# VH-VL binders against q96il0, part 2

Target 1, 167 residues: q96il0
Amino acid sequence: APERGAERRDTAPSGVSRFCPPRKSCHDWIGPPDKYSNLRPVHFYIPENESPLEQKLRKLRQETQEWNQQFWANQNLTFSKEKEEFIHSRLKTKGLGLRTESGQKATLNAEEMADFYKEFLSKNFQKHMYYNRDWYKRNFAITFFMGKVALERIWNKLKQKQKKRSN

## First folded at step 27 (VH-VL)

Design pab36
Fold by OpenDDE, last read:
Structure pab36 (fold): chain C 167 residues (1-167), chain A 120 residues (1-120), chain B 112 residues (1-112)
Amino acid sequence: as target 1 above (167 residues)
Amino acid sequence: EVQLVQSGAEVKKPGESLKISCKGSGYSFTKYWLGWVRQMPGKGLEWMGMIYPGDSDTYYSEKFKVQVTISADKSISTAYLQWSSLKASDTAMYYCARLEYYYGEYFDYWGQGTLVTVSS
Amino acid sequence: DIVMTQTPLSLSVTPGQPASISCRSSQSLVHREGNTYLHWYLQKPGQSPQLLIYEVSDRFSGVPDRFSGSGSGTDFTLKISRVEAEDVGVYYCMQGTHWPYTFGQGTKVEIK
């Protein structure tokens, strides 16, 4: 019987950014860092006359942002858990308590923690490689659509100038 | 579903020994800390101590360190709280609770409580 | 030990009205890692405590959205946007940053 893995509540709640930009804003807004991902969310401006191409670009940017937020939120949770497990294990091996005399969680020295970081990075190397690949793919697509939107805007401006000359 | 089931109510005399139990189910019993919390009649919550059933590592509040013993039997997913000699002042509700230690150090699931009454 | 002070100790609320409970710690609850281990529990009459909010503002699973937590450092607040009959009980704040774990005195919430 497959061990029904304890549903690791490893999914950081999709933190609804409590940041609401001013209603009259004509610009993208950057929110405070998310609690889990530590990434600053961007609230994308929606023009009144948004073209289908502009809408597609905006959606792609939003989806990419959500993807990034979720990735780093989960990664940070995993990192924090594994770090605490490592510290706990090492402290036990040393016969030390989990708490200092001051009531703080006991820590390891920088050298001992360097081992943890090395192991963690090694363990997560493939995950980071896939992330980087997908990050580049998404950003390439965004850049491509940015170019298309720029061209569309130029073309629309030229058409408007021609219409004004003909009248 | 995560469940913590505690033993039934106890009525004891001063000087008697007592051992109450908390059985965990629906999760990996050896991977989570279990805490004990006292609630005296009409009073608030007091953390007593905790145990990691995987290796029986235990921590106590200074107030309870010499008063009680916390133990666990991982083979039956059960934690225990015991007194060698009860006092009238030990009359309280006792809760076991699962601790999420590695994230926020909060008690996410609680037992139903065990009422201990110590009277002459 | 960290002293957790709740205010008020008793609150009577009309159904549908908002409620607010304050919790103050004797020391900052900001952990060295930047996290703040302040949690809120509800103990309904005749029941065990249940987790409502963890780490200041995160709702536990199954907790209604009418519950919200906020605060920083030493000052924290639990808010109920619309009190319901099922929200009756004693609310406790707890700190997990400092050893040992300590609870507030509790705030009894009743319906008028």
Scores: ipSAE 0.555, ipTM 0.841, lowest interface PAE 1.3, mean pLDDT 91
Fold by OpenDDE, last read:
Formats: structure tokens, C-alpha cells, sequence
Structure pab36 (fold): chain C 167 residues (1-167), chain A 120 residues (1-120), chain B 112 residues (1-112)
């Protein structure tokens, strides 16, 4: 079987968000939109006494965020490339140049671009369906772990109250 | 890995024709623009033109439009730069480079260059 | 054609010291869609040009973090935080916003 040369998916550089929250923050921080994904990264707070369950939740949230960032960065890159390719092909079909008389990239009208959007959405429909499915699965898992962490915190508070009453 | 391999150095006389080549590998040759860039001895870089090998769409700098012909053979992933009649002033290094035209319009990968020397 | 003006044209830097190269365009490089197609290349001695920075500030793959690009509109800067011996060469800015593509004159960086 000829090894299908891995089309190196021009993966958008995983721009590690350079957003550094203030060192004394006891809360999750939301950064500016990432250049590639346009998603706002969240810097998750790490408690000094992070429980194993809290750590699992944090890791799952981080992994889900990275997954989302990578998905949308790649999707936006694909969209941009396909959009420009579409514009090129349409301009060529019209006998128009890629550049205006002013030397800027030629563009299509809104109607022609609407056709591109329809085609793009149609072509990527299955990809978006899988994304949505996986997004829900990940968020359900996160919610489940959030519930467990909440219960653990309640239990720990109750144990501390009992110990204070016995002394 | 993306590679652009150019033909070897050429020594020609004024009035002779020349065709140099640039072979692309490690990527979809038909989906990326290839540009040619001239560098005269001890000088800067000059964009000459570009070709889209998928459909042979070609654009030139006005400075080079009548001086050279850019072509491609997609079957062998090769682009060409051709002169019908060389001049002494055509003595330069010629680079082919892959252009990411649809995302950022930058040259991400470059050939090793072809030195063309035109002397009487 | 867009004129790209680099300053300085030559720079001698002590290893470990920072370097800064300016590139000015004769017109704004902001595209209609808001993107700025300014790129930086390095041509090492006896080598082909290589991409360093694209779209003003994005590092190309394999480019060290000591390289950074900044700027907007018509004024752009390439910075090297700590110059190394391997950074010797000619640096070029390029604009891709306007037709035709144009390069700066180049800035020769040498080690003292």
C-alpha cells in the first residue's frame, strides 16, 4: 500500500498564548483572543493544595481548551486558504487579474462570496458535526468532574467542622 | 520535507537562450505558487514573477515581463525560468521560492539558487 | 512600486548584544482585510534567503525566540535579543500587500 505521504496539514502554529495573568491571581483568567483560533484562552488557577480530583479536572479543561484552540486554528487556516483559492479561481474564470489596478488583492462581491460560504459549509459539514459531538462529550466530562470536585469540597468542609466540635 | 532543487550554474554568451529549472518536492506542487527572485551580484532581492503550477497562471513584475518567461510542468513538479536572449546584465543568482499566497503572501521555502553568468 | 527602506544598511554587533533593524514602507502595508503582509528574511553568507518572520511578528518554524518582529502601517522592526554568530548575514524586509512584491535594500549584520 503506497504510504499516503502525510499531507503535513499546515497546522497553525500552536501559539502558546503569551498571556500571563498576574502572579497573585486566585482565579481563572481569560486572555485576549488567540490570533489563529480567535478563541480567548483561559489560564486556569492552580490551588496550592490541589486535590488529585481538582488536578484531573484542570487537566481535562486544559486538554479540551488545547483541542478547541487547535481545531479552530486549523479550521480558520483552511477557511482562509480555501477562500483565497476560490477568489482566485472565480477571478480567473471572469478573466480578471488577482490584483486591482491599485495593486491590492482583487475581491469578489458579496453574492459570489455567499456561494463560497455555502460550499465551504457543505464541504465541512461532517467535520463540524464531529467537532460538535466531541465538544459535547468533553464538556459533559468536565461538568461531571466539576460535580465530583464540588462534592469533595463539601465533604472536606464537613470533616473540618466535625474535628472542630470534637476539640 | 519541502524542498526546491534548482538546476546547476550556467555560463552563457550574450544573445543565447537559457532555461533554468526548479523542482519541488515534499508538498503538493500544484497547490502552491512558485516565485522567481533575482539577486544581482552584491545586490538585494528582486521579485521577478510567479506561477501557479495547477493551472499555469502566471504573473510578472513589470520590470521582467518582457525579459523572461515563467512556466511549469506539473507532471514532474518543475518550474522554469527562461530567457530568449541573454544580456550581460542578466548575470545574477536566481532563486525559486514557494509562495504561501493564500495565507500571508510570504516565501516560506527557497531553492539553493542558480548562478547565471553572461559574459562575452 | 512600494519602496521598502531599511535602516541601518550595515550593523556590527557584539555577540550577546541586542540588534534592531528598521523597515519603512512608502505606503501602508495594511491590506483591506486588515492583515499586514510584511515579512523578514535572512540570507546567511553563501546561502539562500530563509524566512524568519511573517506577517510582522509571527516566527517561522525553527526560528529562535531571540528573533521578534513588530510594527504597524509603514514602520516595522526586527529585533534580535541576543545576537549569535549564526545570525550573521543580510536581513531583508519584504512587502506582500501591494503589487509587485518588493524587498528592502538589505541590512548586513556582522559580528564585532
Amino acid sequence: as target 1 above (167 residues)
Amino acid sequence: EVQLVQSGAEVKKPGESLKISCKGSGYSFTKYWLGWVRQMPGKGLEWMGMIYPGDSDTYYSEKFKVQVTISADKSISTAYLQWSSLKASDTAMYYCARLEYYYGEYFDYWGQGTLVTVSS
Amino acid sequence: DIVMTQTPLSLSVTPGQPASISCRSSQSLVHREGNTYLHWYLQKPGQSPQLLIYEVSDRFSGVPDRFSGSGSGTDFTLKISRVEAEDVGVYYCMQGTHWPYTFGQGTKVEIK
Scores: ipSAE 0.413, ipTM 0.797, lowest interface PAE 1.4, mean pLDDT 90
Fold by ESMFold2, fold request of step 34:
Structure pab36 (fold): chain C 167 residues (1-167), chain A 120 residues (1-120), chain B 112 residues (1-112)
Amino acid sequence: as target 1 above (167 residues)
Amino acid sequence: EVQLVQSGAEVKKPGESLKISCKGSGYSFTKYWLGWVRQMPGKGLEWMGMIYPGDSDTYYSEKFKVQVTISADKSISTAYLQWSSLKASDTAMYYCARLEYYYGEYFDYWGQGTLVTVSS
Amino acid sequence: DIVMTQTPLSLSVTPGQPASISCRSSQSLVHREGNTYLHWYLQKPGQSPQLLIYEVSDRFSGVPDRFSGSGSGTDFTLKISRVEAEDVGVYYCMQGTHWPYTFGQGTKVEIK
């Protein structure tokens, strides 16, 4: 069902962040925008005593970030390629020059480009609907696990206080 | 794996015709532009032209437009570079290469080259 | 035509040491969409060219991390952080912004 996997040969490279947070930080960090996706990556804090449930939450958040960055990197690449393909086809059909006097690719005026934007939105409507559905599913799962982690932390604090009283 | 396999070396006399080939595999041959690049002995690289095999849309560098013909047979995933009358100055290595025309405009995969020698 | 000028034309490098190749274009290589279509190729002895870097700084599939590209406008640089025996060959820059596509004259890299 998802189109993303079938298009791997024509997809943008996975994003690479060069930002490095300070060593021994106890906070999540937000890096600069990725070149391809335009999204800011989160560099997740890993505490030394992370529970298995906390680890599952962090990994789910990381996987969701990677999925989201890859989706938008691929969409931005697809948009760029299809835009240039549309321009080429339309210039050829109209018998217009493909290159300017400098030798750079020619373009279409804003009125003609409007046709591309309409076609692109229509063609990609269903793909974006599936993306939105999956985005909400992932964020709902993350929220659910955040609640479980919060309860685990409360329970551990109460258990530790009860143990101290018993001594 | 994307591969471009070119026809073998050719030794020809001036005035003869020649058609060399480039067979693409491991990708959708009709969905990518393919270019031809010349390298004269001991010299650098020169772009000759390109073709979109899906509809045979073809463009030439002005230097080569009257010298060569670029064509493709999509049924066998093969592109061609052809001379009607070779000159000694056509002695060179000829590469085909896949072109990402709609983004970046670069050659990503190259054939092994075909050496064409034209001498009396 | 856009002239692509590489310096140096020849470079002898001690194994394990860095190398740097410059490429200068006669005109800006910035595409109307803001991207810069400057690419780097390596032609190893007796082989066809292979793509290393596209769009100034993006490594092609399978290219080691020791290769990096930088630059803007008309001035560009390819760096090899640690030259290995496999890196010997002629390096070409290429511009894809303006027809006809043009290549630099090449930089021959050798091991000392």
Scores: ipSAE 0.568, ipTM 0.828, lowest interface PAE 1.7, mean pLDDT 86
Fold by ESMFold2, look of step 27:
Structure pab36 (fold): chain C 167 residues (1-167), chain A 120 residues (1-120), chain B 112 residues (1-112)
Amino acid sequence: as target 1 above (167 residues)
Amino acid sequence: EVQLVQSGAEVKKPGESLKISCKGSGYSFTKYWLGWVRQMPGKGLEWMGMIYPGDSDTYYSEKFKVQVTISADKSISTAYLQWSSLKASDTAMYYCARLEYYYGEYFDYWGQGTLVTVSS
Amino acid sequence: DIVMTQTPLSLSVTPGQPASISCRSSQSLVHREGNTYLHWYLQKPGQSPQLLIYEVSDRFSGVPDRFSGSGSGTDFTLKISRVEAEDVGVYYCMQGTHWPYTFGQGTKVEIK
């Protein structure tokens, strides 16, 4: 069960006030793989004192995760259905049984399955090229903003340190 | 909107033939498997068989294999369940249902049912 | 044939209270490739069955989120977090993993 977003931080205890339970974590945490995308979702922490730049980075990461989850969920469902259609058609054409002795769907040998994988890859080549291009663009942008956040934090720390010394 | 509309209730005598229908609309009739399910009075549900209307590829549950015939006419988006000689034990409600055969193997949309009564 | 056994066979529920229906299969419903084709249907009085839950836990389109499914292997559960008047009817589990497809015997849910 994933953590609910936008949970308040003011529920943390005072004494051992640094603990972060999974339900209302004060850190990002990674959930189990999604059934359809096979990707592990990240549940992003929203700190009370999030800067505008930090917020932009977090939202970009959230948007990228949603985009990636949706792409692979859709591709995996299409793959599964087309695979079963291919298997059924080939078993029928060859006059082979559709079900095992237990009543489950039968499969094809590895050579026949290789034909399916080749056809599926060829059909979807351009779509995966566009996905790869967009994946790299998004990850480069995320890395760029991670660097900007890191510099912002260093600069604020140095500015605060110099202000205390000169006061 | 996906709809499966079945033919009306039938009252028959033992030994008579019967053909009931199921007309699909709101989806590509030839691209989905369609199954038949029996519900005897006061009883649960039993899968009878299925057909792919696109090529008339047909499969039966062993219990029903020699008792009924499943067919389809794709030109009018209609599937059929047929008996050559009805028995009193064929008295039941018969449903057609669309089957997601390639993913999940479940019935997503059901017809309203056709009540078949076979009595002397 | 795979026998699907539902418990209880009848259930009377106070409106707004939760309900839970169990379904057990005589064999594992997990396919070699990891999928589990266990589904839940509701047949309201005088109506045809309607799909509620497919593949153990996925709600069908238009099904309220008060319905949830869980389980694995041979043991499965349908939960209704708060029963409403329109939820009255007979609930069936169904397995799609093994031919022939088989249904549970049904659980009649009524309002007290």
Scores: ipSAE 0.540, ipTM 0.818, lowest interface PAE 1.7, mean pLDDT 86

Design pab36
Fold by OpenDDE, fold request of step 34:
Structure pab36 (fold): chain C 167 residues (1-167), chain A 120 residues (1-120), chain B 112 residues (1-112)
Amino acid sequence: as target 1 above (167 residues)
Amino acid sequence: EVQLVQSGAEVKKPGESLKISCKGSGYSFTKYWLGWVRQMPGKGLEWMGMIYPGDSDTYYSEKFKVQVTISADKSISTAYLQWSSLKASDTAMYYCARLEYYYGEYFDYWGQGTLVTVSS
Amino acid sequence: DIVMTQTPLSLSVTPGQPASISCRSSQSLVHREGNTYLHWYLQKPGQSPQLLIYEVSDRFSGVPDRFSGSGSGTDFTLKISRVEAEDVGVYYCMQGTHWPYTFGQGTKVEIK
């Protein structure tokens, strides 16, 4: 029976940013940085007469944002945990405690931490490559739908101008 | 699911030794700190100390440093709290709790507690 | 040691009404890296403590949205928007920023 490794459910909570834009906003709003991802959430404006293409674009943007938020929240959590574990191991190797005499958390110097950053980046290289690939795919799709929406808006404006000239 | 199961209630006399246990399951026992927290009858919570079972690194509150010994057996995912000589003042509920030290330094999962009664 | 002071020490609340508990630390709980390790626990009658809120405002898994934490530096608040019968117990704040870890005195919440 394959040992189902207990997946550390170290998933960052999906912190739904409680940022609510003003109800009368006709524009996208940028919230403060999310505590976990450090990414600024965007609240997308919903037009009263949202077209099916505009809706698709909005949904794709929202899904991409959620994907980004979740990725970076998890990455930051992993980074923080591994960083602290590294610090712990190094302090122990040095015969130092986890806490200073003042009761503060003991830290390593920048040179010692450089090794951690190098190792962390190396370990997560593939994960970042996949992220970048998927990021480009999503952004290309968004850009494509932005183009379609732009064309639709132009076409609708032209039709309205023609109707006004015929009356 | 993460679980911490503690040993049963103990009734002891002053001067006796005692070792209580806390068994972890549902997580990597060697990768999380485990803390002990005392609660005297009708009182608040007091942090006693903690252990990292992976390497047996141990820290104590200054109040408890000479009073108790914290240990762990990683082979059976069990941590221990031990007294060499109990006092009547050691009568309390003792909780083990998993500490998320490497992120927020909070106790996320708690044992059911072990009641220790020391009476003449 | 960091002294954690909770107010009030006892609170009697009518079901459906809001509750608020204050926790003050003798020193700032802001860590050098900017994190604040202030946590809230609930100990229900005859039970072990359980984590409610960690790092000032983050709800632990399974904690209802009626619980919220706020504050900064030395002053922190736990709020219950609508108290339910299951919320009866003793609430503790805890600091994890400074060594050793210290808890507040506890606030007993009862239903009227």
Scores: ipSAE 0.491, ipTM 0.814, lowest interface PAE 1.1, mean pLDDT 90
Fold by OpenDDE, last read:
Structure pab36 (fold): chain C 167 residues (1-167), chain A 120 residues (1-120), chain B 112 residues (1-112)
Amino acid sequence: as target 1 above (167 residues)
Amino acid sequence: EVQLVQSGAEVKKPGESLKISCKGSGYSFTKYWLGWVRQMPGKGLEWMGMIYPGDSDTYYSEKFKVQVTISADKSISTAYLQWSSLKASDTAMYYCARLEYYYGEYFDYWGQGTLVTVSS
Amino acid sequence: DIVMTQTPLSLSVTPGQPASISCRSSQSLVHREGNTYLHWYLQKPGQSPQLLIYEVSDRFSGVPDRFSGSGSGTDFTLKISRVEAEDVGVYYCMQGTHWPYTFGQGTKVEIK
């Protein structure tokens, strides 16, 4: 029977940033950094007469943002746990306690932590490569749709100008 | 599912020794800290100490350092709390709890508790 | 040791009404890395404690959205937006920032 490894529920809670932009805003708003991902969420403006193309762009941007938030929230959680485990292991090896005399968590020096960062980056290298690939793919798609929306807006403005000249 | 199952209630006399147990299941027992928390009758919660079963690293509250010993047997996923000589003042509920030390330092899962009664 | 002071120590609430519990620490609970290790537990009558909120505001798995935590530094609050009968018990705040871990005195929540 395959040992169903206890799935580490290392899913960071989807911290829905409760940042509510002003209701009458005609612009995208940037929220404070999310506590898990450390990424600033963007609240996308929804035009009253949103075109199907604009809606598609907005949805793609939202999905990409959610994907990015989830990735970094999970990555930061993993990083934090592995970092503390590393610190514990190293402190123990040194015969040091986990707590300082002041009762705070003991830490390692920058040189000792450099080993952790090297190992962590090495271990997560493939994960970061896939992330980067997907990040570029998503951003290229977004940029492409931004271009289409820009062209649509130009065309609509030209049509409106022609109608005003004909009346 | 993560579970912590503690040994049954104990009735002892002053001066007797006692060892109670906490068995973990549903997770990697050697990768999480286990803490012991005392609750005296009608009182609040008191952290006593903790153990890392992976290497038996132990820490105590200063209040409990000389009163109790915390140990673990990783082969059977069991942690222990023991007294060499019980006092009437040791009458309490004792909880084991899994500590998420490497993230938020909170107790996420708790045992059902072991009631220890020390009476003459 | 860090002293955790809860107020009130007892609260009687009508079902459907909100409740609020304060927890104050004798020192800042902000860790050097910026995290704040303040947690909330509920001990229902005859049961073991259970985690409600960790790190000030994060709900533990299975905890209803009517529970919310807030605060910073030394002052923290647990709020229940609409108290239900199942919310009866003793609520404890705990700090994990400083050694040793310490709990508040507990706040007994009862239904009127």
Scores: ipSAE 0.469, ipTM 0.810, lowest interface PAE 1.2, mean pLDDT 90
Fold by ESMFold2, last read:
Structure pab36 (fold): chain C 167 residues (1-167), chain A 120 residues (1-120), chain B 112 residues (1-112)
Amino acid sequence: as target 1 above (167 residues)
Amino acid sequence: EVQLVQSGAEVKKPGESLKISCKGSGYSFTKYWLGWVRQMPGKGLEWMGMIYPGDSDTYYSEKFKVQVTISADKSISTAYLQWSSLKASDTAMYYCARLEYYYGEYFDYWGQGTLVTVSS
Amino acid sequence: DIVMTQTPLSLSVTPGQPASISCRSSQSLVHREGNTYLHWYLQKPGQSPQLLIYEVSDRFSGVPDRFSGSGSGTDFTLKISRVEAEDVGVYYCMQGTHWPYTFGQGTKVEIK
C-alpha cells in the first residue's frame, strides 16, 4: 500500500485541536489555534433530533474543516523546511558562515529573505489557485445546504402552526 | 518503510584503514541529510558529522574533523564513514541516522549500528 | 559545546507507576524563530536509539501517548505516565540548536 512507503515527516500530522468542549452544549465551539495549521477548529454540535439534511450539512462542514486544516498544516510545514533550505543554500553560495558564534543557524537579511518569499509564492501559485477553487466549491455547497436546512425548518414551523390552529 | 542498513561488524588492528557503509531505502536518499553518531563501549552518544547525499555537502564536529571522512554515493543510496589509520580508541559502535536538518535538527531513523573493534 | 545534564542517571520503577527524567542544558535551546530543539531518544537493550519526542513535546510517529515532554529554555522533562516492560532502556536528551549537537549522559530505566 502507498501508506507503507510514505515518509513520516513529509506531511503534517493529521487531526485537529485537542480542545474538548462541554458535551451538553447546544452550540458549535471554536477551539484555540491548531499548532500545525494556525486555524481555529470548530467542534460541531450533534443534536439528538438531527434531520438527514442537517446531518449532511454538518458532515460537509466537518470534511471541509479537515481538508482546510490539513492543507494549511502541510503548507506551513513545507514553508518552514523550504525557508531553512533556502537560507542554507544562499549562505553557502555567498561563502557566509552557516552558524553564528553560539553555534546556532545563521540567517539572511530582510532583503535576501524577500527573495525567498517571492520564490515560494511563485512556486506555489498553482497550488493556491486550486486551493481557492476547491475552497469556493466547498463553501458554495455549504451555503446551498444551509439554505435547504433553513427552508426545511421554516416548512416544519408552518406545518406545526397549521396543526395547532386546527386543534 | 524507511530503513538504514549498515555494513557488518569489523575487527581491525591499529594503523589499518576502514570504510563502513550505510544504505538508505524507503525514502528519497538524496533529499535528506544523514549523520554519523559514535557510541563508545558503555558510554553515551556523540555526533560525528553529516552529509547531504544530493550534493555531497559535508560537515564535521570539530572533535572528529580530520579523524574520519564522510562520503556518499547517491547512485546506490549509500553513505560511508572511513578512517585512513585506525586507533584502539576508535573501538565503538557507529550509527548512521537520518537528520531532519531543515526542521528541528533531530535524528528520526537510525541504522542498526556497525561495531568496530580495534585491537593489537 | 553545550553540556546536557540528565538526572537521575538511573531509575528503578515499579510497573504501572510514573517516571520522570530531567534534562538541563548549559545554554538556552530556543532557536531564533522561537522553536526549541530539544529531543528525547530511547535506546532499548541491544538496539539502536529511537526517537521519542522532538521539539520538547512533539511525539514522533508511533510513540505511545504515555510519553510526554515539557520544559523551556534550559530545563526539560520527559514523563512516562505508566511505565511498561517495553520502556526499559537508556533515555537520552539531545539538543539540536547549537553545533556541535550534544546528548545527555543517559538515564537508565529499569523495572524494579
Scores: ipSAE 0.578, ipTM 0.834, lowest interface PAE 1.5, mean pLDDT 87
Fold by ESMFold2, fold request of step 34:
Structure pab36 (fold): chain C 167 residues (1-167), chain A 120 residues (1-120), chain B 112 residues (1-112)
Amino acid sequence: as target 1 above (167 residues)
Amino acid sequence: EVQLVQSGAEVKKPGESLKISCKGSGYSFTKYWLGWVRQMPGKGLEWMGMIYPGDSDTYYSEKFKVQVTISADKSISTAYLQWSSLKASDTAMYYCARLEYYYGEYFDYWGQGTLVTVSS
Amino acid sequence: DIVMTQTPLSLSVTPGQPASISCRSSQSLVHREGNTYLHWYLQKPGQSPQLLIYEVSDRFSGVPDRFSGSGSGTDFTLKISRVEAEDVGVYYCMQGTHWPYTFGQGTKVEIK
């Protein structure tokens, strides 16, 4: 647990954007991009008479959003850290100044940075493959439950129409 | 858990040498920068310098360059702050702190401090 | 060196009431990537400094929601929505954008 615990200490803050939809809204809302994941979170509406099936779908969508937000927030922070580490190492190796005249960190030109981008993509290829697999599995489940909710709503409307005509 | 444990308080006379230590645990000691921060009695915080224990790459604030030496022994996960000849003006609390140098440039975990008293 | 100026230097607050601490830098703290490396620390009586907020507004792990940070460029603010007894101590702002790293002179917060 120490190795994985140490890696978790370097991860981005968890959670979704601080966007707060109107209190009386009856709609899902899309917030601004999260600082860390750069994804727009959805704030899901919870109706007062939500069915068990509708609740299951909403929770599955919420869990998938949190998983997706956390993955990209962590990936973006890792990218930023490794980028700066690469810059530091290359400036040092080439005998170039580590800081500008103002005291800020110096950087490399675009040609030098291309080496970093290639190395980063190569290192993370397998992780992205597993992410894509899990993304498809989650979206398949969500689509399945969306279909079940749609059928439930149609059935309830037919039941309501039949009852109204008989009265 | 990340922990930085510093050596105990020191009482010294002017002209004596001193080496204080900071032992890191709960993280990869060689993969993070470690900084030293001084707090004079009743005063604020001053950054002294930093070291990357993985390759002993070391940088000093201009104010403290020549006055102290920063070093590390990665085999025992320990960093050091050293004076060759102490002055009464070196009386202060000294902290080591882990530096997130590659993102944000902030000190996230701090040692408990080492009080150094230099008097004749 | 970048001068970090805190106001007030001391603050006495009734328990449960809000507190606000200002920090001003002598130069912009915006990093080349667009982030602002302004951080806040708390040093409780007899203890080491501890990180509260990094990059202006992000709470460090374990820091209560009552702490919040804001600001941009050269002007920054730390707010405590409801001061508690455990919040007593000296608060420091710090800039990490420019070498050498520099801290504000500190703001002592105490309970009335």
Scores: ipSAE 0.538, ipTM 0.810, lowest interface PAE 1.6, mean pLDDT 86

